# Designs tried in a protein design chat: VHH binders against Mitochondrial protein C2orf69 (C2orf69). Part 10

Target 1, 361 residues: Mitochondrial protein C2orf69 (C2orf69), of Homo sapiens (Human) (q8n8r5)
Amino acid sequence: SSCSQARTMNPGGSGGARCSLSAEVRRRQCLQLSTVPGADPQRSNELLLLAAAGEGLERQDLPGDPAKEEPQPPPQHHVLYFPGDVQNYHEIMTRHPENYQWENWSLENVATILAHRFPNSYIWVIKCSRMHLHKFSCYDNFVKSNMFGAPEHNTDFGAFKHLYMLLVNAFNLSQNSLSKKSLNVWNKDSIASNCRSSPSHTTNGCQGEKVRTCEKSDESAMSFYPPSLNDASFTLIGFSKGCVVLNQLLFELKEAKKDKNIDAFIKSIRTMYWLDGGHSGGSNTWVTYPEVLKEFAQTGIIVHTHVTPYQVRDPMRSWIGKEHKKFVQILGDLGMQVTSQIHFTKEAPSIENHFRVHEVF

## First folded at step 18 (VHH)

Design u4 (from t4 with F109Y S111H)
Fold by ESMFold2, fold request of step 20:
Structure u4 (fold): chain B 361 residues (1-361), chain A 122 residues (1-122)
Amino acid sequence: as target 1 above (361 residues)
Amino acid sequence: QVQLQESGGGLVQPGSSLRLSCAASGFTFSKYDMHWVRQAPGKGPEWVSSISYSGSYTNYATSVKGRFSISRDNPSKTLYLQMNSLRPEDSAVYYCAKDRYPYWKGSEYDHRGQGTQVTVSS
């Protein structure tokens, strides 16, 4: 089917089916960083980057103004998304016998949704480091977790340092990767300057003279704007299991601010979204400790919570709804700007509506 | 009531094989991921292996990977553990455990069966 794949060898024959073409284009625009070191070299995460709209185009100046020698990069906004259970790369999900029905919520497709929701922002998907049974996300690099990925929060695990170092390293890696890819668009075969020559054998005299080969891609005059930390601002989004990362960051705020670079990073966070948080473990799905939330309220970060009956009205996990209400109430009492919405309240709880929170938040 | 009954343990020599089975009842077996957990004397429970509700995916502890194979038969509500190349450190009571949550809702377990003793000794 032409909707599920756009293979170049076998172009889709049906002229009316175009539903997956835009998703395929957006997936081709994602940069996958398969191994990004964090707080130490043994702890790495996979990241996806979807660049802001207007990929790589120069800033346009007025016609009468000559190009400046070194213009200041514009301030950038970065959205950091922590996915939940089940979510993986599109190719992996379409081949998963149990998870294929949720393929529309792949990491790439959610990145596309977020790019439309946050225009002119860089979208980063920060994948967990371990998945139990290929479906349960375990954020071991961010928070102490049991073997199923349920968190045990504390004040000194190091999640802020890990996230900060992931960003530093991801920005460096993306700059290197984007510069190598900027010359190849729509072209299966790159045109390259090639100075390679091989000599023929000479019977007497210098034997086996060789011309050293140097392969160089075409140096087209294309400009682009890579991710930059300079004066950057951030929005953090946790969905489902990914909310454990946001929760751990809250527990660490008081101690993490003591590091000058981490404090500057914290001050650059404008907004945090908790999207339908939930996990096993019997408690601690939402932060309800006033001493932790008092520290958070001092940051001035804008807080959004968006939940569905799938999480907050689940008889098997009845603490989730109670904790969510307490989280919102305590932050509101502390004077923090908090929005809180419960979506799909007149529909039966469903995992479909759990994922559909991405469309309505 | 959830009921899990393990069987197939015994006393064997190092390098031998055993096949454990677990008969399940009192829940819709095909909705739940299943686990094998073992406990040696003087130690806490140790996760051994898990299998997804359809049987399509498995996970193994590093200490048993390549030697043990988990499987399930949903029509007969039976979970299996094929244990090859057994070592003395595999000696333990082996328990079959049901995941608490169906399908995608989460992962957590407790010990439901009585267990079956596996002893590997020369």
Scores: ipSAE 0.665, ipTM 0.859, lowest interface PAE 1.2, mean pLDDT 80
Fold by ESMFold2, fold request of step 20:
Structure u4 (fold): chain B 361 residues (1-361), chain A 122 residues (1-122)
Amino acid sequence: as target 1 above (361 residues)
Amino acid sequence: QVQLQESGGGLVQPGSSLRLSCAASGFTFSKYDMHWVRQAPGKGPEWVSSISYSGSYTNYATSVKGRFSISRDNPSKTLYLQMNSLRPEDSAVYYCAKDRYPYWKGSEYDHRGQGTQVTVSS
């Protein structure tokens, strides 16, 4: 249902409700991978995939055509997003007595925001493996963490290998599931009718009959290639607590390059975004070790930092702002391309603006 | 000034129950997650349980899950730990601990009380 009908009926009122049927439909169209193995079969993560909003080669080869080679998919771009505290699947958040007020920032809704921001990219949400008190994200499979999810970074935990293996396995699982879902959905839900905009070629005012007033579901109209690692490129995004994953990757960079597959993956990373990083623990919210950042600067990865007063001007966590400045300054001195923005500087620090960084980065 | 006053400890036999209380003052109790931590002689502190600021969610160490129950009463600013089926390895000084940050800012121990002794011995 549409929550904008009151806006339509008013002569010029402003309707600011952020209710959208397209967001609801998008949440239903996300592919959830509930158990994706990483570097160790006992270390799995949940992943959420929102496939690229498509254009491209839509040709489907005939089954069993012996004269034709399998066409190669076009190069793909993949966005890997690591959510922060509080964030979960929409259904879980709406039932959460403390976190329901942040439901707009569910994993599905953020995936939709990212799909708009990166319209020709596959959007992957990589969920933490543990949540303390159902609200504090703990990235135990990526970084040594205390019981509250605060990190202890080191050079050899294995985060790069874990991430790489998650992608290999997720891409394989999504290829199978996406193909199967497309076939099954076509059979079952092709009968579900929606109102269509029909051309006015025939007027049936006496009978009340419409030629084409309903439209089929979006399911049959999608055009996509399954996710593929071949010639793929990546953008990594950490938000809030999720930044601990990006930080751990930086610590591992020198040792991780020694593996040929991991080195190729590192070279496929184009851009990294740190969005309003923050956690407890008194330090290590931003990487400030010059020897670590020197290794990072050699990669040529484009760096974006986007922060808000909620994190960088918090008297209770005063190290965050200081560390952020030092991170940006050291990388700039090393010659990296670094974009750094502080958002909402004229507003009081708020968790609302912390989340709103997703809309302005 | 933050004040935490634990009570309800004692000497009991294995299989017994005890209920610990922690009276809180000097801060807005309903804004903060709360914790129980215990420390046996010669050992470091061990996390026992946590409860969210509204009381809606709880976590337990694996060693106490199913036997201990954390609760809070925000109007009376009191934290509780119901300990059932007590074992000798539960013997320790038990501390209630305030989280450093309100609501969603992260989690970290801040203040704790002087503790209450629990001794489980036959």
Scores: ipSAE 0.673, ipTM 0.868, lowest interface PAE 1.2, mean pLDDT 81
Fold by OpenDDE, fold request of step 20:
Structure u4 (fold): chain B 361 residues (1-361), chain A 122 residues (1-122)
Amino acid sequence: as target 1 above (361 residues)
Amino acid sequence: QVQLQESGGGLVQPGSSLRLSCAASGFTFSKYDMHWVRQAPGKGPEWVSSISYSGSYTNYATSVKGRFSISRDNPSKTLYLQMNSLRPEDSAVYYCAKDRYPYWKGSEYDHRGQGTQVTVSS
């Protein structure tokens, strides 16, 4: 009785190639513009630019495929973001003894979030000119403010003119930064030719210090195409304290339209987002003046409000929720396209949810 | 109840130094930014200085910058104002003021003490 040993062929473990989607999400490099003058040479702001996806892909002309998709015209949409309190550069926030816990909401990180929310758009972060106690944003170049950054809105502070000139100058600076990088690549190749210096013999055995070839990280020069203001469209986003800029722009609309260049800029604004607007001024966190909002209604700008209980249900700042409701109501009554959403309504009011509005709006 | 009690004021000569203290009670002192405000006769309140709740950051009015130093001791719940190189124009009632809001929620003057008189005269 010959026991035929059935050789159990051990099924070869198909090593499932874990496609490590190492999506190296190439962290789009932000361009920092440290001092951009506005309408007044004494009024300057820092700007952070995150370019649209696709500007830095050198089309490696793979020789073969004749479908030259016409290079899609560079994205002409620009998102302008005005940060709130606490927000700063990531490096500053990580070292900040009070604000380090909010580092995830740094300017670079929020710019990245906005770049996902608004694909094929340029993301501009426009920093406040002052921070009280390194945490309270004061937009002194856009709106008259007290020492703590609480706004005193008026019709003639020049916020539109300042914003327009900041954009003009920022666009020019971003172009010039790129053109200089392109010119420096061309001039390096020409000089290498001629120094056939004769090999004089001298023997001295200097030990070969291994020149660590600093791998030149190919700084793929993201070719920032120079944005044109004339063909550009804009989305404005104010977050928290940054909403004071948007509010000041509303107060100036009537006067700002008298300037042809500013009127053209106003007409290029498609949408405005108020993200959880708030300040400690006791009033005018949301604009509720019918005369101001009537001028705003004539622009055709689409309005979105995204708020949290942190602001609109704050018992210590009960005006914020009242004004928000009134703002949305008046805009609706004026026939504007307005949306309003209250996020995290089932959760306790928190500063974390206040920041999380960036993920859900 | 929130209580703020200023002390250390007095009559001093120009160029002298003075140290003000403010004893705080009735609230969690370490959660609030604190301020010094002054009011001279016939003038409105003037902001002098602020200090963050941790004591890590300070700010000063241009008029006092480089001469005054704000500090706090959270364990003892005491705010201080060191005033150096005093001038006649520094003569005022100095008030300790609590911020209305804790941490990052905003900044606004809430409660102030009775004040302490500082008089700088020759």
Scores: ipSAE 0.889, ipTM 0.963, lowest interface PAE 0.5, mean pLDDT 88

Design u4 (from t4 with F109Y S111H)
Fold by OpenDDE, look of step 19:
Structure u4 (fold): chain B 361 residues (1-361), chain A 122 residues (1-122)
Amino acid sequence: as target 1 above (361 residues)
Amino acid sequence: QVQLQESGGGLVQPGSSLRLSCAASGFTFSKYDMHWVRQAPGKGPEWVSSISYSGSYTNYATSVKGRFSISRDNPSKTLYLQMNSLRPEDSAVYYCAKDRYPYWKGSEYDHRGQGTQVTVSS
C-alpha cells in the first residue's frame, strides 16, 4: 500500500511587487511673491507662482548637427487663477478652525491641480487683497466691493490696468528671484577653493578621516526660464468669488482697449474659465448686459463655464442660475465660442462638489 | 420665526463703557455669522462689527476698532458688543443682525432686531 505522499506544492506567493509608485510628486515649490504692486502703489496683491515643469532637456550634447532649428521655446502660456472664498495658503487653512476641512483646496494644492490640467504652463495664483472674517475673499484692487466682498461693477475701476501691471511687476520679480538663486549657487562654489593647505609638518597619527562622500545632491537646477510678457499667452480662471474679477474685466473691455499695452494684453488672452461663479451681492453674479458682452464677443476669447448645483440651483440665490443661463445664451447669440457644463447634477448640492469642479473641468 | 432682541443700551457719559446683548431665537444660531449695525439720526446704517459663526474671527469698522469687542455665546444664543471709550459720535440705535447665509456661503445681513438706543452725552 504505497502511500503516495502528495507533495503539496506550496504555491510560491508571487510577492506582487506593489510598485509603490512613490510618486514623489516632488511638490513643485511655489514661489510666493508678497506685496506685488499694480498700477497704483497702494494697490498690491500677493501672487503665488508655480513654474512650468521644465522639460529637463538633458541637452545630450549630441555633436553639432547644425541644422536643428533651435526649437523655439514653446510659447510661454500663463494661467492666471483667482481663488474663491475660504481658499488660502495650506498652512493657514490647516490651522483655521472653520476652514480646515477644505485644506485640500489650498492655493498650493489648486496650483498643482491646475499645473496638471495645463501642462507646460506657468500657474499664477492671484490672491485677494482682503478677506472678511478670514473666509470671504475681497478683490478690492480689481473691483469696488462692500465690506463683505460683494462687487459693484463699473467701467473704470482700473482692473485691467492693475492686472497688467501686477503681471509686469511679478514677471520682473520672478526673474530677479531666479537670478539671485543662480548667483548664490555660483558664490558657494568659489569659496571652497581657497583652502590653501599650509603644510604644517606635525607628525601626529590622526586616524582615518572617513571621506564623507558629499553626495552631490543633484540640485536639478530647475532652469526657471524667466517669463516674458511679449510672447506670452494667457488663460484666466475665476473660481467662485474669484469670478468677480473676470466680470469686472468684462465691464472694462471697451475702455481698456484704448490703451495700446492693455489692448495687446487683451489680445494675448486665449481662454477664460468661470468655475462655479458666485457671490452674495444679490445680482450680477454673471454678466448679462448685452452691451458689455458685445464688446467681449469682439475679443475672440474662448469661454468656458463649469458650474455645480451648489451655485446654479441654490434656492437662497436663485438669480445665480438664471444669470448663468442668460450669460451663456447671450454669448452664444453673439457667436462666441462658449461651452457650459453643469457638474454633479445627480448629486445633492454640496460645498465638496463646489470645490471638486477643479478636478473635472 | 427669526427673532433678535437687543438690550443694554442707555445714556452714558463720554469715556464710559457699555455692553450690549442680543438674544437670538428661531434659527440655528451657531451656523450663522452675526453682525452689529448702528444708525445715527439722519445717517444711513453703518456696519460696526462682525463675528464668525464659531466666534473665532471678528472684524470691526475703523471707527470702532480698538474700542469695541464683539463676542458670542453659542449655547445661550447670545451676541455681545462690549463698547469701551464711548464717544458722542457713537450715539445711535444699535441693531443685532443675522447673516443671510449659513457658514461661508456668503455674507449679508438681512434680519435685525428692534435695536437698542445708545446715547453718549456729557
Scores: ipSAE 0.830, ipTM 0.941, lowest interface PAE 0.6, mean pLDDT 87
Fold by OpenDDE, look of step 18:
Structure u4 (fold): chain B 361 residues (1-361), chain A 122 residues (1-122)
Amino acid sequence: as target 1 above (361 residues)
Amino acid sequence: QVQLQESGGGLVQPGSSLRLSCAASGFTFSKYDMHWVRQAPGKGPEWVSSISYSGSYTNYATSVKGRFSISRDNPSKTLYLQMNSLRPEDSAVYYCAKDRYPYWKGSEYDHRGQGTQVTVSS
């Protein structure tokens, strides 16, 4: 009766180190521009600017060899981001009884994600002018839309003119805001000197409260070099509903090139990203008109499409996946540099994966 | 099958108030935004108001803003439209409409009831 001692192999608990990415991502302070006029005074948008992390080149003052040409400031690259539905300021989203679940993709958080994806770039978030039920983005200043934000694309709405003027005005406003902050730092130091409070002698031996030296957090003076439009390059990113702006820009390309300033701006666009494009309009989620895409092919803009099953495999919106495939095909046939990736193909379609495209594209 | 049944319409004088109701069935009412749409004789459909699935957010057409109030009771699956300070131009068939998409997928109405007649006349 040989009692075979079954050695209970104690399954070693592989403590999966949850890399808590302690996203103590130092919340780079976004500059908010509450009302930026575009094409006309009645067409205004709110913008967020996240400045490029200035490499604190500690210019080690190596002794001046005089002849080093001042390194031309690196060409200023700008990322223009058009948000989708649900996305708003973090404070608004956390208090939103329906949208609080998606707070990780607030405008500030997405600007931060984009700043990691595009190092040394200025990140501009261009908000929609209206939100239906505080969740559906309506880009009424860029594209003709119904009450719910479903687009009606055309050739003459003036989206390029609006975008160009928004950038001109936003650049000017950002420069002025930075110059005023620099002046206010200088004026605070001048007022602190004159309060020579006379030392009244009162002797009372109050114990040495350890003056917590507030470590002056080195306000690394982000040297905000004022952005110049003339030497700027651009990346355009549309996410979900924000893709309607990109699509409208394609419809206007032929007419927009007739304006010298807009043509110069178009030539400064290097790349365009469609991130999980979608809307409820029943069609034209992706531009599939060969005549529009031929004009687009002449720009030399690099195209990236990153989509999820949430949009391209939605049975309620089956046109989205068909149009996406056709868009990529036509651009390929036209000889454009186009990439297409479907993310999360092994997972069930979800709005979470829809937002997670920002982390993986 | 989705069913929407409007009620509470009638003939009223200018300046009067009326409350419309819409009984919903055949779907998970609490997952869908809801809408009121109206159609006057010889005119196309006009959007009047929308309410989010939770009831927390509302929108109104400029023509009815400050006079109309949309509300919902999710447990009873009922949508309401309180109409105050009624005008002759508010005369129409009023339809309750369900959003096509649940939660955040988009906003579009595709199912409506039979409607209820509202007539504002002296």
Scores: ipSAE 0.879, ipTM 0.959, lowest interface PAE 0.5, mean pLDDT 88
Fold by ESMFold2, look of step 19:
Structure u4 (fold): chain B 361 residues (1-361), chain A 122 residues (1-122)
Amino acid sequence: as target 1 above (361 residues)
Amino acid sequence: QVQLQESGGGLVQPGSSLRLSCAASGFTFSKYDMHWVRQAPGKGPEWVSSISYSGSYTNYATSVKGRFSISRDNPSKTLYLQMNSLRPEDSAVYYCAKDRYPYWKGSEYDHRGQGTQVTVSS
């Protein structure tokens, strides 16, 4: 148990005196989008965006100006991560009597791991909409689920449309916040002159208003381009319970590609990772239907599977390993580029190694 | 062998309270989430409430939230359901159910007891 209740939780908004970035500082630098509508305005998810420091040129889209000599932003890559059971925001996990042991795998910390693994990419964590007993992730907005979050896959639920609309809305919602942060970073290069040249800021005031201004100019906040769909490409990652979203997307491919916007989105997906998928329900942890997998194979998406004995060598859930092998074999027979790795094979199955797949995939 | 024995049911008037107990044996009680499920005549089973293995977290069906309270005592291997403000539609056989998986592996019903009858009449 590496999670400790003795660790202090640093609330957002505090300015650190640190010279280097840490996991705690990175968690504060994540942009949380608390209510992002998807395909239906009443079906919302929370999203977390991590933009790594030093993403490139600062810019602000000027209203009413057509394209000029302004530099074209480079095409962007976006990583979409669907977390598993237990995972939540760091503050929530450290206060959870049963889940605090796994705090290193909080949404913020995994986002940091992914930012290292996928440099120059925008990292999006897409949180489930419901957690049973505060620990079992239920992706009700993406797939028909029972009360425990076990999926019932079908071809017409609407997961692709929901994901697409989440991204459209999240990109729009993030632009104002990131534009303000980009303007602050622009002023950071002249912090001394701005501090003395900021006459609209009084030296003191009611309720620490000047402290909030200093917090916005924190050195850990750096310039970056706002997220943009223009020529964007995507990597999708499901971990544990989050794999149900990837599976549902596969079931929908044939129907979903009939929509031109969704088809363009599908064609922008370069790679999909299944990380140690598992859930209750007795079956259907991996897609093994040939007609579904034939449609998937036509996409040319690069497939990676990474599993551990915790899931694929579990006597209580013996179907998981068999289904994983079938998934890989059927896709390989269909000519799809698939890699598959089983990690920690010489160690006893453990939930610790289940989470550690994030470090080795 | 897993054994679950419900008790505490009975015939009561609307607005009354009743406390159900479930004695558990044959498994390590403190490793498993636990559930209450009820079934009225001619209807399918209905989930009522769940409680995490440590007792720290609970969930309730919308129809009982605010009126029912689930609890557990791990040393005595006993699950409880406090039912307040009982209504005629709460009449059912109430079953205690063990989760199939320990701790974090997922959730699914495994075993249930014989049940205890709750009848709310007149």
Scores: ipSAE 0.713, ipTM 0.882, lowest interface PAE 1.1, mean pLDDT 81

Design u4 (from t4 with F109Y S111H)
Fold by ESMFold2, fold request of step 20:
Structure u4 (fold): chain B 361 residues (1-361), chain A 122 residues (1-122)
Amino acid sequence: as target 1 above (361 residues)
Amino acid sequence: QVQLQESGGGLVQPGSSLRLSCAASGFTFSKYDMHWVRQAPGKGPEWVSSISYSGSYTNYATSVKGRFSISRDNPSKTLYLQMNSLRPEDSAVYYCAKDRYPYWKGSEYDHRGQGTQVTVSS
């Protein structure tokens, strides 16, 4: 009756308003990749994919057609988003006693915002591997971090290799899940059993299983181009704590480009956004070392910085605003065109406006 | 002025229990995550446990998981560490530590108290 989504399996709690039908459907359209290996089997991350709408130009229903030569899809653009503290999957945030008030900034909801901001792009959310007290994001797989997730940047940790391998593996895993053979799974709830072939700590993954046994006549008409590295381009976005990953990548540029595959990946990065970067530690929230920034300036990557008073006008963390200005100034002196905007300058600093940078960048 | 006063340490036998307390003043206790840190002679500081500002979430070092329990009472501005099944290697000065930032702004140590000695020996 009327406009209700589902009146079953909704956990209670006080003030538990159900999401609208469209919001709940969009969250379930995100593909969650629970264990994606990176640079080695002990370094995995959870990824969330919101795929771009495909054209559906492939004719797979041509009987007797040898598919040895397939049409190539157009080049793809991928947005890689590194979330900040507090952010998690919507279901987890709604049950978090301290973080539930920020549920609108869940990983799924931000992926939706980014899909509107970057139409025709694949949106990837790359979750940190550890959260201190279930709220402070710790990017241990990308940067040497203390117990609280504060970074200790260096030139050879391996963040570029880790990111590259995450993408290679995530693209392969998502191709299996997003192919026309997998579209029925997203329309029905009983097929999710194929996602549980390994323990929660998986070393070897899903390789070696032959899955050409099922043929379905009632597949949905929707089709998607799977993610592909061929001629792909990338935008990297760090928000808040997630900016530590972008910063670590800058420290590694000189050494990382010595690997030909990593160098090709670096050359495919078109744009990097720092959205309201911040973390504890007293310094190094923004990169201010000229030798590091010289290497960055040579890449030709377009740089955007978007900040709010929550980070850059915080008397408890007064270094952040000073470092941001220095980052922008050094890159400008090196000949880069750097977009730099301070949002909500006439409003009181607030964590609400910190998150709302996603709506205005 | 931030003040943290630890108490409840002592000399106990292996397998015993102790409950440490930390009385806090000079800041709004309920806004800050809190930590226990210990330091044995000749060793650097070792993180023991953390608890979120509301008390809803805790973390423990692997060496104490299953034996120690952190808790807080925000009305009385008191942090606790229940230490069960004590071992000789738990001998140390135990410090409570205030997080530097309230709520969601980040995490790092700020102030700690003078400490309370725990010695586990037959």
Scores: ipSAE 0.659, ipTM 0.860, lowest interface PAE 1.3, mean pLDDT 81
Fold by OpenDDE, fold request of step 20:
Structure u4 (fold): chain B 361 residues (1-361), chain A 122 residues (1-122)
Amino acid sequence: as target 1 above (361 residues)
Amino acid sequence: QVQLQESGGGLVQPGSSLRLSCAASGFTFSKYDMHWVRQAPGKGPEWVSSISYSGSYTNYATSVKGRFSISRDNPSKTLYLQMNSLRPEDSAVYYCAKDRYPYWKGSEYDHRGQGTQVTVSS
């Protein structure tokens, strides 16, 4: 009785090629503006600017095709991004003993993600003025906050005036920084070429070859000429804690419209994105006041909400999901163009999915 | 149940030093930021200091900055406040407070102890 041993061929595990998205995304140089004054000289924020892709390509005039595509007018669209908790410069995040695992969501990386999401746009990252315990973003210049960055929204804090003046000053500073060639290019890459020149002694007397003057390739100073604020259009994006700025702007709309310059700025805002809004203040993570939202409905601003179970299904912060639903409902009832998406609904709530909203919105 | 027990308060002279301790139990101490809050008679609660869950980061109220030092020992589940150069205006009940949320999900006072009295008087 010959027991034929059935060799169970173990199915070879198809090694899923993790497409390492080759981070050869040419690191568009971000311009850092360390201190930009807003409405008051004492009220300043740090800004990061990523220019639109098209401004730095000197089209080498390939001689041939006579279709003078009229130089597309410089991109007049600006995306303003307000970061959440933990988010900082990549160098700071990599060294952060508690939050280094989130380094992929650095300000530079998010600016790059946004530049892909909003082609031909300037990306502005507006940092909070304070970080409690180097992790909690406190937007003290935009919204009255407690020590931990929990907002106390009001109608007269001057967030619109501050934002407007920040943009005016940032535009001026970005133009001046380009003129001065003082792009402190954080070329991280310059450190690694410790070429160990081994001292090979060989004496040979080879003759006077002409020193080819390596023409220093003119580093084409990407002329970050931000257009005038008057011709600019804006998209506002708040992520997580950064949504407190957007919320404060809603509270101020009625009063802010009384200023002609601020009203013109408000009219230049096309779209607002709330990306997974959340804070620990117990309420007003989403604005649910009908009178505030009625003023907002008069602007014609398009509203997008992109949320995750991390915020809207949090049992410890059950108000967030309730307020979000109410916010979207009220805006819909007011006839606003509002969209709402809940991402990653089939997955467990996670901080990873909280950040991944940037990739999918 | 979350328990916080403050100790080390007392009557001291101006310019003296005092070290407060807070023994924590009933939660995973190493996951929560911790705070000191004080309340003087007839005044509201005043934030004094915070320390991150790892102990890597600290913040202080302007009134105590450079004089007070917050620290923690996660293995013993103990929070400390070293108070140097004490002033009469530092007289208060000092409370140890737990953050409501673990890690960086938020920052808010959740629980506090019974407090320990600090009196700075000549």
Scores: ipSAE 0.881, ipTM 0.961, lowest interface PAE 0.5, mean pLDDT 87

